# VH-VL binders against p56860: the designs that were tried, part 44

Target 1, 255 residues: p56860
Amino acid sequence: MMTAEVRTPEQGGGPLTTEPRAPRSAPGHADASAPAFGPETDPRDIIRWALAAHPDLLMPSAFNLNGVVLLDLAAQAGYRGEVVFVDTGYHFPETLATRDRLESRYPELTFVTLNAGASPDDGQTPPDLYASDPDACCAARKVDPLQRYLKEQGPSALLNARSRDQASTRADIPFVEEGGARRRVNPLAHWTREQLEAYAAEHDLPVNPLYFDGFLSIGCWPCTRAVKPGEDARAGRWAGKGKTECGLWQGENKL
Key: E = the ipSAE of ESMFold2; O = the ipSAE of OpenDDE; V2 = 0.75 times the mean of E and O plus 0.25 times the DockQ between their complexes.

## First folded at step 10 (VH-VL; framework fv_lerdelimumab)

Design w8 (at its last look DockQ between E and O 0.41; V2 from the best seeds 0.00; counts 0 for: pae O 9.6 > 2)
Fold by OpenDDE, look of step 10:
Structure w8 (fold): chain C 255 residues (1-255), chain A 120 residues (1-120), chain B 109 residues (1-109)
Amino acid sequence: as target 1 above (255 residues)
Amino acid sequence: EVQLVESGGGVVQPGRSLRLSCAASGFTFSKYGMHWVRQAPGKGLEWVAVISWDGRNKYYADSVKGRFTISRDNSKNTLYLQMDSLRAEDTAVYYCAKDFYDTSRYFDYWGQGTLVTVSS
Amino acid sequence: SSELTQDPAVSVALGQTVRITCQGDSLKSYYASWYQQKPGQAPVLVIYGENNRPSGIPDRFSGSSSGNTASLTITGAQAEDEADYYCYSRDSSGNWLYVFGGGTKLTVL
């Protein structure tokens, strides 16, 4: 009757020395000077440069014509990052639908919707703030959420869809904007509306259907109208309010 | 050729339910938003509901909100309208309409319609 | 009250020009689309946006907008143009709804 002493192996659970995760050395922002780009430079080449110089590049988008075109070009150029959209709660259904179409079309990209499911009565702002104080409304529902996210993510650069042809206030937008919190790359800086439309048509891009109803620049529905022939593309933005920009690109809190 | 064929109409009593179907063909159904529009006898057109291409977004007229449910099966190229708690005022020809794009403001194709009669 | 208002009926002599107008607050922000409906038939899109005609729609049909109004103009009305015409756009309440005008019966004399 040999009582086999079952030696319970002492599980020496040595303390998992959680080696302090070495601070991710901020990828050395290769201060790669922007090449001299010109009006004839393929936007995809600009994007490729941007990706090489800034692997952590992010793309904010509101899915206007420019944004849709940029998204396609970026995907072609090898972008595989985030497309960052802010749901203000005041978007047109068509805008949200356009987002969804793009998300479906570009599964290689990560679509991020900040404040997804926002609504006018979600308590973020008074329901009529857009009317009483458009600047405050834009700050709260668009700029602040995006700024917080960008601060958290800390991208070294943004890929933007802005072009000189969008508005008189954008007539001098360069390919690469220096200064501020991060570099801003504008591959479409020199593309005209006609070029954008042609490209979108050629590639059967899911452009917001409101564009064809005269909404050449689309934001929140309370602050966006269709423009008439001959009007500035942004004349329908905050019409009558003395406001021309949402605040993303101006002031101390610019992107 | 684009075709939209509504079915499921009939005579029902108030408070009952009815389900309409719209069979779509001649286009990529899953690419487009779809709408229901109704017309009471001798009356004008009334927008009822819209559903986005992927079914994620649904919107309803106030007159039917909470009672009607729009849905779609893209694998079957079929649009549906579940109508619950039917009322006499729901009596109408119900049209299936194809959105030009997804949730735009115009319809490029319509079905022939199906008549729903709600009567005691 | 209808968000879009139309005259219930208008008449035009054969070969003459007629304008059907739609009025509503949403039209300050949105273009309207127009639908023709003949008796016993489904509606047909005739104009959308500022002045876009679908394929197959005669060039005598045109669209315009001003202020809170949208208009469908038939230049050189034909007998076959006798129909009900409906404008369509967004409902002004929250932009989540759509609305038709009350419709205009066009008689060609």
Scores: ipSAE 0.007, ipTM 0.530, lowest interface PAE 9.6, mean pLDDT 89
Fold by ESMFold2, look of step 10:
Structure w8 (fold): chain C 255 residues (1-255), chain A 120 residues (1-120), chain B 109 residues (1-109)
Amino acid sequence: as target 1 above (255 residues)
Amino acid sequence: EVQLVESGGGVVQPGRSLRLSCAASGFTFSKYGMHWVRQAPGKGLEWVAVISWDGRNKYYADSVKGRFTISRDNSKNTLYLQMDSLRAEDTAVYYCAKDFYDTSRYFDYWGQGTLVTVSS
Amino acid sequence: SSELTQDPAVSVALGQTVRITCQGDSLKSYYASWYQQKPGQAPVLVIYGENNRPSGIPDRFSGSSSGNTASLTITGAQAEDEADYYCYSRDSSGNWLYVFGGGTKLTVL
C-alpha cells in the first residue's frame, strides 16, 4: 500500500511519505438529502451541510486556484480533516512551495502527501510516458495512488474544488454528485474564475506563483505551459495532444 | 521605500571563505523569496542562488553548488551568502535581489552590490 | 553565456524603434523578464510576463514572445534608454534553475 508522511513547516525539500491513518469518526448521514442549493448559495453553507452529513469528509487538492479558495472556505466553515495531495514526481517546485505556505497558514488541517518522494527517475513509469501516453502517466502517478488511499480510508464524501470555468467537461457540474463509492461535493460549482481570483486577492491567499507568469491551469511541468493571450485557461495543459483532463473527472478514473 | 544593502565584500585569496550579508527594509522580508546575482567585471549577470520566503528551500547555480550556502534570518531581515573555497572566477559584484512573490518569480528590487575580489 | 542567447550589441537612431531578442528552448514554456542596466548601476526590471510593465516604466517598452524567442521592443527610443539589456528565465528543464541571457548593449545614436 502507499506510504505517507506528515509534512511540517521546518522540513526542507526532502522526500515525503505517508502512512494510512485510522478513520476519524463514524460516518455521518451518508444518505441524507442535499438541500436546494443555488448559484448564490455561500459555499461555506454547502461545506457546513457536508460536514454535518459526512463527518468523514476528505478534501483532495492539487493546490490550484480553485483548491486554495476551497481550502480557505472549508477552514472557515469548520473543516478540520485531511487535505490530500498526490506527489506525481513531476510537480513544479512552485506547487510544492504553495503546499508549504498553505500548511503554515492552516495549522488546524492535516496535510497528507501520497506517493511522497516521487521523482521522474524513480522507476514508477517509463521516463517518456508523460509525452507518449499522458493518460497512462496520470493513471500511474496520480489517479491510482489517490484511489488506493480513498479505498483504505473509506470516506462517504469528498470536497472537490470543481468550478464551471474549467475545461468543457466541467461546465454543468452539480453541487452534489451522487453515485459511485462516495458523494462528491462541489461547493464552488457555480463560481467563475473571476470570482475565484477576486476572493484569493481579497484574502491574500497563498497561490501558485506561476499564475503571475502567464500560467492559467497548472499541472505537471512536462504537460504545462504559459498560455498565449486570449487562450482558454486549460490551453496550457497537454498542448497539441488532444487531452483536456487528467482523468480524475472522466470514466473509470472519475472521483 | 524598499532598500537592499549588501555588505561583507572585500579582497580574499583563493581557497578562502567570505560571508556576505544583505540588510532589507521597506517591505515584509519574510513574505518573499530572495536571490543572489553576481556580475564579473565587464561581464553579464549570473544568477547564483535563491532561498524561499521561510528558508525551507534553497537552490544554487551549478557553478557554486557545494561551495556556497544561502541563508536568511527573518527576525533580523537579513539575507546571507556563505562563500567557501573561493576561486578567481568568483570575482564579481554580488547583488541581493527581491523576488516579486517567491522563489519562482522575477526580481523587482536590487541592492547596489558588494565587490568580492579573489586574487593572490 | 547560458541557454538564453542575445545579440551582444544593437544600435537605434533617436526616436526610432528597436527590438532586442532572446532565444532559448525554455521560452517555449516560460516567459522572459527583461532588465535594464546603466553603467555603474544595479539592474532595473522593465518587462515581465508577456508584456507587463512595472510601475514607472514608460509604455514605449513592450514585450512579446513567439516559439523559443522573446523580444523587448522600445518604440521612440530616447537617449536615456542607452543601457545593457538582459533577458532572464527558467532553464530548459523547467526546474528551479534560472538563467540570464548574455546581455545586449543598446546604443542610441
Scores: ipSAE 0.150, ipTM 0.643, lowest interface PAE 6.1, mean pLDDT 81
ESMFold2 (binder alone), look of step 10: mean pLDDT 89; pTM 0.907

## First folded at step 11 (VH-VL)

Design x2 (framework fv_lerdelimumab; at its last look DockQ between E and O 0.50; V2 from the best seeds 0.00; counts 0 for: pae E 8.1 > 2)
Fold by ESMFold2, look of step 11:
Structure x2 (fold): chain C 255 residues (1-255), chain A 120 residues (1-120), chain B 109 residues (1-109)
Amino acid sequence: as target 1 above (255 residues)
Amino acid sequence: EVQLVESGGGVVQPGRSLRLSCAASGFTFSKYGMHWVRQAPGKGLEWVAVISYDGRNKYYADSVKGRFTISRDNSKNTLYLQMDSLRAEDTAVYYCAKDWYDTSRYFDYWGQGTLVTVSS
Amino acid sequence: SSELTQDPAVSVALGQTVRITCQGDSLKSYYASWYQQKPGQAPVLVIYGENNRPSGIPDRFSGSSSGNTASLTITGAQAEDEADYYCYSRDSSGNWLYVFGGGTKLTVL
């Protein structure tokens, strides 16, 4: 039996919210055009620009290496908003522990946890949906809760941790993406994994300990394995199922 | 040098309690998760419990859940195991073990153990 | 649920190569760590990850994995390698639960 029990605020961890916030007002003073950023641009300059252009900026995170590095850079650049995490009921305990370490380190940020069902046995989805229909599982447990929260909050832009070096499917990610319901800002678009690892080591950032066990891209435990030597960092996600991205970054559900 | 020294073991009757301690030195105790692992006489190793570096997250084996409580005092560099409602099956050498990071699955340093015997 | 299965005992002639195995469905997705325990002593980590050796562990110790099996290999076994060996990894029940294998007693002849 594959069940994961997720901690709640009454069991442990720091102060965390599971309740949706009231909808935010209309976007702030929007900038119609982003500056011409280049490969050598300091991500903090991109974040400072985004904050000035989008005072309602929100940061979704799953606390992978990119996300942890972005969180530190954002805090340095003056970000004081929300860090939004979706608890699918299938996260590794190591992922939840990483969230707790980050919350303790950055008291100036508001960590928001969205709970789709708190456990694998949520009474809403078939117990093995992750295996039989991973797109439907991702939609129900991750994409839908996040999209509902974003619709309620109405931010004009998101601060995302994606980089071109993560996978071949991400090779064309720009610094700023237009279109959709909101602008998407990718300050780390041109950083390599080596740069991210060096930054995290230099600043003693809390990282998911599974990275040291060969888990180079970490999602829910039923769909994640250790990466073999020489494989793409995301090769351990949905191996053998023809899926390379969560629905958050594909098709109509792209953030 | 890293050192872990367990204490508090002894012989007790079933249903009684013991508190084990583990004094840590030679590393920054508050940066790492800590574990208890036990070994019944002539038997294999059994993981018992883990506590995160800041004490906020605690996990237990099913065999001890509800009876044992792991805790830590980072100001004293000390790990604890409160063992209540002891059973004969709890007879074992109890090791404290240092996680190499937090709540992962590697134990890079172990204490020498303290014997707990639960017998009439 | 799943468990980690080890043969209870194996023997090797001095100077020969031996492989100690650990089997479980979770090992398709997770690496195991390996611990050596000599009589009256605490366990010592000898292999972690796919094939990482802590400082001070002789290079005759190596690790590998294939399918649902993790292996500890000792090439050129020496008398001091006589010990109990445990694998340790996550079981497949999910809730970050970790388990030891039952242990393998290695005798060096």
Scores: ipSAE 0.039, ipTM 0.596, lowest interface PAE 8.1, mean pLDDT 80
Fold by OpenDDE, look of step 11:
Structure x2 (fold): chain C 255 residues (1-255), chain A 120 residues (1-120), chain B 109 residues (1-109)
Amino acid sequence: as target 1 above (255 residues)
Amino acid sequence: EVQLVESGGGVVQPGRSLRLSCAASGFTFSKYGMHWVRQAPGKGLEWVAVISYDGRNKYYADSVKGRFTISRDNSKNTLYLQMDSLRAEDTAVYYCAKDWYDTSRYFDYWGQGTLVTVSS
Amino acid sequence: SSELTQDPAVSVALGQTVRITCQGDSLKSYYASWYQQKPGQAPVLVIYGENNRPSGIPDRFSGSSSGNTASLTITGAQAEDEADYYCYSRDSSGNWLYVFGGGTKLTVL
């Protein structure tokens, strides 16, 4: 775990954005009312269905590989809504750059940056909260702003970039989840990392360069490390902290 | 072939300003982050600054923060380093280095450097 | 700022194997890149990531990492490998900061 302090933009720190993702552990229940999608179903068809069923669909993203691929597929499928990401203040420069490239590449989409405004100088946010209480940190910097926005916007469904190959805890993620505040659509549920990489390469998508340096799952810089060969893709998230999720999909305030 | 050519180095007195340039060719300049790295005579490499491919993000080493400004003109394929309030300890060969990607990973190409000497 | 530490000098006999190690807290989270610098020349990238070689770099160069360390290994050192070697990684003291190691002078005997 990194112990570096957050810097202001003037100090070389910039606003950081994160991609919301579906919970890693307990996926929602499969929605039996959804079409019978399968592993061979084109994600674009799933997205088209989702758009038809949920015209107010929103896409949270942290611009990981899955998110970048989903964004492209969504655009192709006719998505013209918001790409919602949270600037936690702890994002890697590479992540922000990736966001910028995506925003430029997809002018038909509306990129929405959320920020909790958390700062060590606000008198309320401990500077080392990410170290002392990662859950509180994620709650304040990521979960709260996203939840507030989603509550305000009230989308009937979310378009998520989750896939079964991301972690063992996601092995049973369905295409369409029910329960909670809204439906969750996971068009990439069955796409492997290899497939995602191939697609990204084929379409020259702007993938976060950290991915190629072993950062298979990218979050805030204090809580993200590169994974070692053979490790789980998410092993680098909150390594050593006993935390596996940011909290977006847990508890009463589950997205 | 990727080429990076630094210029603008010279001898200056402390407190003065100097502007370095790095002319880039052989690659799509606007797609890559760029860095300045310096090396004092007989000393090791010191990272100085980075600028993202689009110039939106700039970051500096503490040793130069507030005094140096990194910038770029993508239309001219040129990287700049404005050095103000120069100090003796700023004496070094200054290298421009191409980032492997759009922001801040590692350097796949280096210029030959330009010498900056700060002396009274 | 965080620091990366290297031994200032190491030697290796011709044809033998040498390992240059870089140590620092940043390396717990980030990979290092390695640069070779010969006298009067600009640095050259020789290893990046866990063990990636740029085109043109001989396969005798390899990289590894463990804990808070990164290592450059030259298996079968050649005379032309005599140079200064620098590790490079993120500065763990903040975001968007980077740091070089102090450099290691490699002498080939």
Scores: ipSAE 0.203, ipTM 0.696, lowest interface PAE 2.6, mean pLDDT 88
ESMFold2 (binder alone), look of step 11: mean pLDDT 89; pTM 0.902

Design x3 (framework fv_lerdelimumab; at its last look DockQ between E and O 0.02; V2 from the best seeds 0.00; counts 0 for: pae O 7.0 > 2, placed apart)
Fold by ESMFold2, look of step 11:
Structure x3 (fold): chain C 255 residues (1-255), chain A 120 residues (1-120), chain B 109 residues (1-109)
Amino acid sequence: as target 1 above (255 residues)
Amino acid sequence: EVQLVESGGGVVQPGRSLRLSCAASGFTFSKYGMHWVRQAPGKGLEWVAVISYDGRNKYYADSVKGRFTISRDNSKNTLYLQMDSLRAEDTAVYYCAKDFYDYSRYFDYWGQGTLVTVSS
Amino acid sequence: SSELTQDPAVSVALGQTVRITCQGDSLRSYYASWYQQKPGQAPVLVIYGENNRPSGIPDRFSGSSSGNTASLTITGAQAEDEADYYCYSRDSSGNWLYVFGGGTKLTVL
């Protein structure tokens, strides 16, 4: 069974609403149409629409720059739901510290850590699997725990931090993706890295410190390196292994 | 003005214990990770330990793991190093160092150090 | 190996350029930071990331890296630059082992 640690926010007074998420049978999944969003649309307006259409909205995050910016925008737009993080056992300590700082800054959100207590030596995968078969390692330690949680929770939509500027494989992502077990909302689809960095600086957001050390796309430590000046931001991911995307962005249940 | 002031150093016999303190001022202590770094006489720098901003996470060099304990009291703006089972090899100046963030590789402020001498 | 190797000593003529190197496997994955230590003083951060200088550090100090090697370059070396210089980085596995190089004594002639 999947292990989840739930850190609920401290709440003053009585709650006025039910839990923000519902099974996939929620009306919002079946019938809400998206407005005509454009490149100039404030991401908070997209998030407000998503919240109205999908009260059971969930936000997966690995706390990269996009994810941290989205988290702040979502909190401003009225998101009070879960922020779902998968502990692969291979995260940088800096990534775990970023999660902890974000939890302290946003007490109104519920931070959920899936696969809590994971370590390289926990027996979930062979010790060298990350090198010999990165796809199998990712499937076992990241994709499977998240997919199981999403099946159990049944949200009608996910709030994703993807943007077109992150990679050539993402150049055409829409604001709202249909087709799959649930709708996927990408409020930052048209934001550039420049806009994300400016926002994070203006709002003094807790950003993973590895970004200041040239780590422009941060995953698990065995598969991540600092990029050199002029390289693509994701060039430090799975270097020399031919892998460009994690399974979280592929298949019917992708984020 | 940022200040880090170490204290508690001295001469101790092998096998005994000593507790170092580092009083911090001039910045919001509870926002930053803190480190201990030591330097044996005539030798280079050696990282010893780190503690996260809220004290939840602690990490140690292999040379001290199981013998040293880093801690902090954010209400007193003070970092501590409890050193047990001291050995002659632990003789060093011990520096308190402020992290730029929580677990970065950047120590923007250092104390002047406190000398620990472990000898018979 | 996560050990960081530096030459023990380097000399430079006043006003000339010197490069201090740091080598180790972890530098394939992590950038180094650089610390200056003058006799009887605490270390001072001079370069972080690939090539960022903290406030108050002269622009004659710069950093670079290639492969498993990080370098600190001082252009137009001055007498006040005479010091020990330490590189610093993390173990390549991300296991929280923080590692200083052995240090390089810079003599300005």
Scores: ipSAE 0.078, ipTM 0.637, lowest interface PAE 6.8, mean pLDDT 82
Fold by OpenDDE, look of step 11:
Structure x3 (fold): chain C 255 residues (1-255), chain A 120 residues (1-120), chain B 109 residues (1-109)
Amino acid sequence: as target 1 above (255 residues)
Amino acid sequence: EVQLVESGGGVVQPGRSLRLSCAASGFTFSKYGMHWVRQAPGKGLEWVAVISYDGRNKYYADSVKGRFTISRDNSKNTLYLQMDSLRAEDTAVYYCAKDFYDYSRYFDYWGQGTLVTVSS
Amino acid sequence: SSELTQDPAVSVALGQTVRITCQGDSLRSYYASWYQQKPGQAPVLVIYGENNRPSGIPDRFSGSSSGNTASLTITGAQAEDEADYYCYSRDSSGNWLYVFGGGTKLTVL
């Protein structure tokens, strides 16, 4: 069983820029009723619009680079809602530490940590589910807890950190998506990885230390590895398993 | 080895001021948030204050807000707690605690504490 | 101010399992950390997050959470585990406050 050691701030390196063209799920339909935002639009303005239109806006996050940047921008824009994180039980200690770091940095936000309560000792959760059935693992540990919470809270919209530069399948992700259970707002839709890195550096944001070690997309430790220079940012996710998404953005359970 | 050594405790009268210090070593002090936690004699732990790694952000328990000031000098690897308008209920052992990451919800190291007694 | 509630005292027989529970509304949203304090000593972190142990903490210590509760479990209690245990988490009643539980005195019989 792999274990990850908690890294100190001193162990963090500089930004690592690679080609972010991992395949992802197709974006939702653009909401034609939304304002005509563009690549030049300040994400904070998009967020301000979203807050006005959707006061009950919630922000799910896995605290990757995009998420950290969005969180800062949202706070600046006046967001004072929940940041919803799912602890799958398999997160890197660095990820949890990053969450705590962010929570401390933004006391004006309410950080909510969900979990499925899954344990190998509960008699219900196979210990190797992440290996034998990654889809089932993600469903149980990540998707279901989040969906239940969102159903309970019933937000009219989500504030998402997705960007076009994350994957080829997101190349046409709109600023505002419609369809499904709620609207999805993507203020960072047109931000590049370079822009995100620059912003994070400029504002000294608490980015997951693993990012600097090549973990450009961070999930559960059993299903996440660092990528090499030039490799797709998500190549390290479920490597060799034929899985590219956790299921949050797919099917009927799409957020 | 991480070490935190508190000093400055003593006996003071109500209304007086006292300044505590915490000397840190064994880690890059400027990279971590620091906390003060106190414990009245025979009582439980009480969180007092936190300061971010860069000293920019400070937060306090309601019980000390407006009276206590947390600060730090990263060049000296020292954490401070300025306690003004001291009250009898401020009597406690005061611990400095290292934040787990930079400033978060967890303490991974504690000092041995310094006793502050406020009495007439 | 929100509070965390602990039983003031619990006992466990040597080698047996004991669970110390912390209860509070903030625990619905936040993980707790647990600290062990022996007489005359400073507290020591034993569990943080859902179930993370710092280096040097025996594996008999584990953490869990459910609803508005967090629990510290000692599986196979040892004599040296006799101590006060405090849970710690965010006080959700304010913008940013932290709060300790009242502490639980664990006696190993």
Scores: ipSAE 0.018, ipTM 0.526, lowest interface PAE 7.0, mean pLDDT 87
ESMFold2 (binder alone), look of step 11: mean pLDDT 89; pTM 0.909

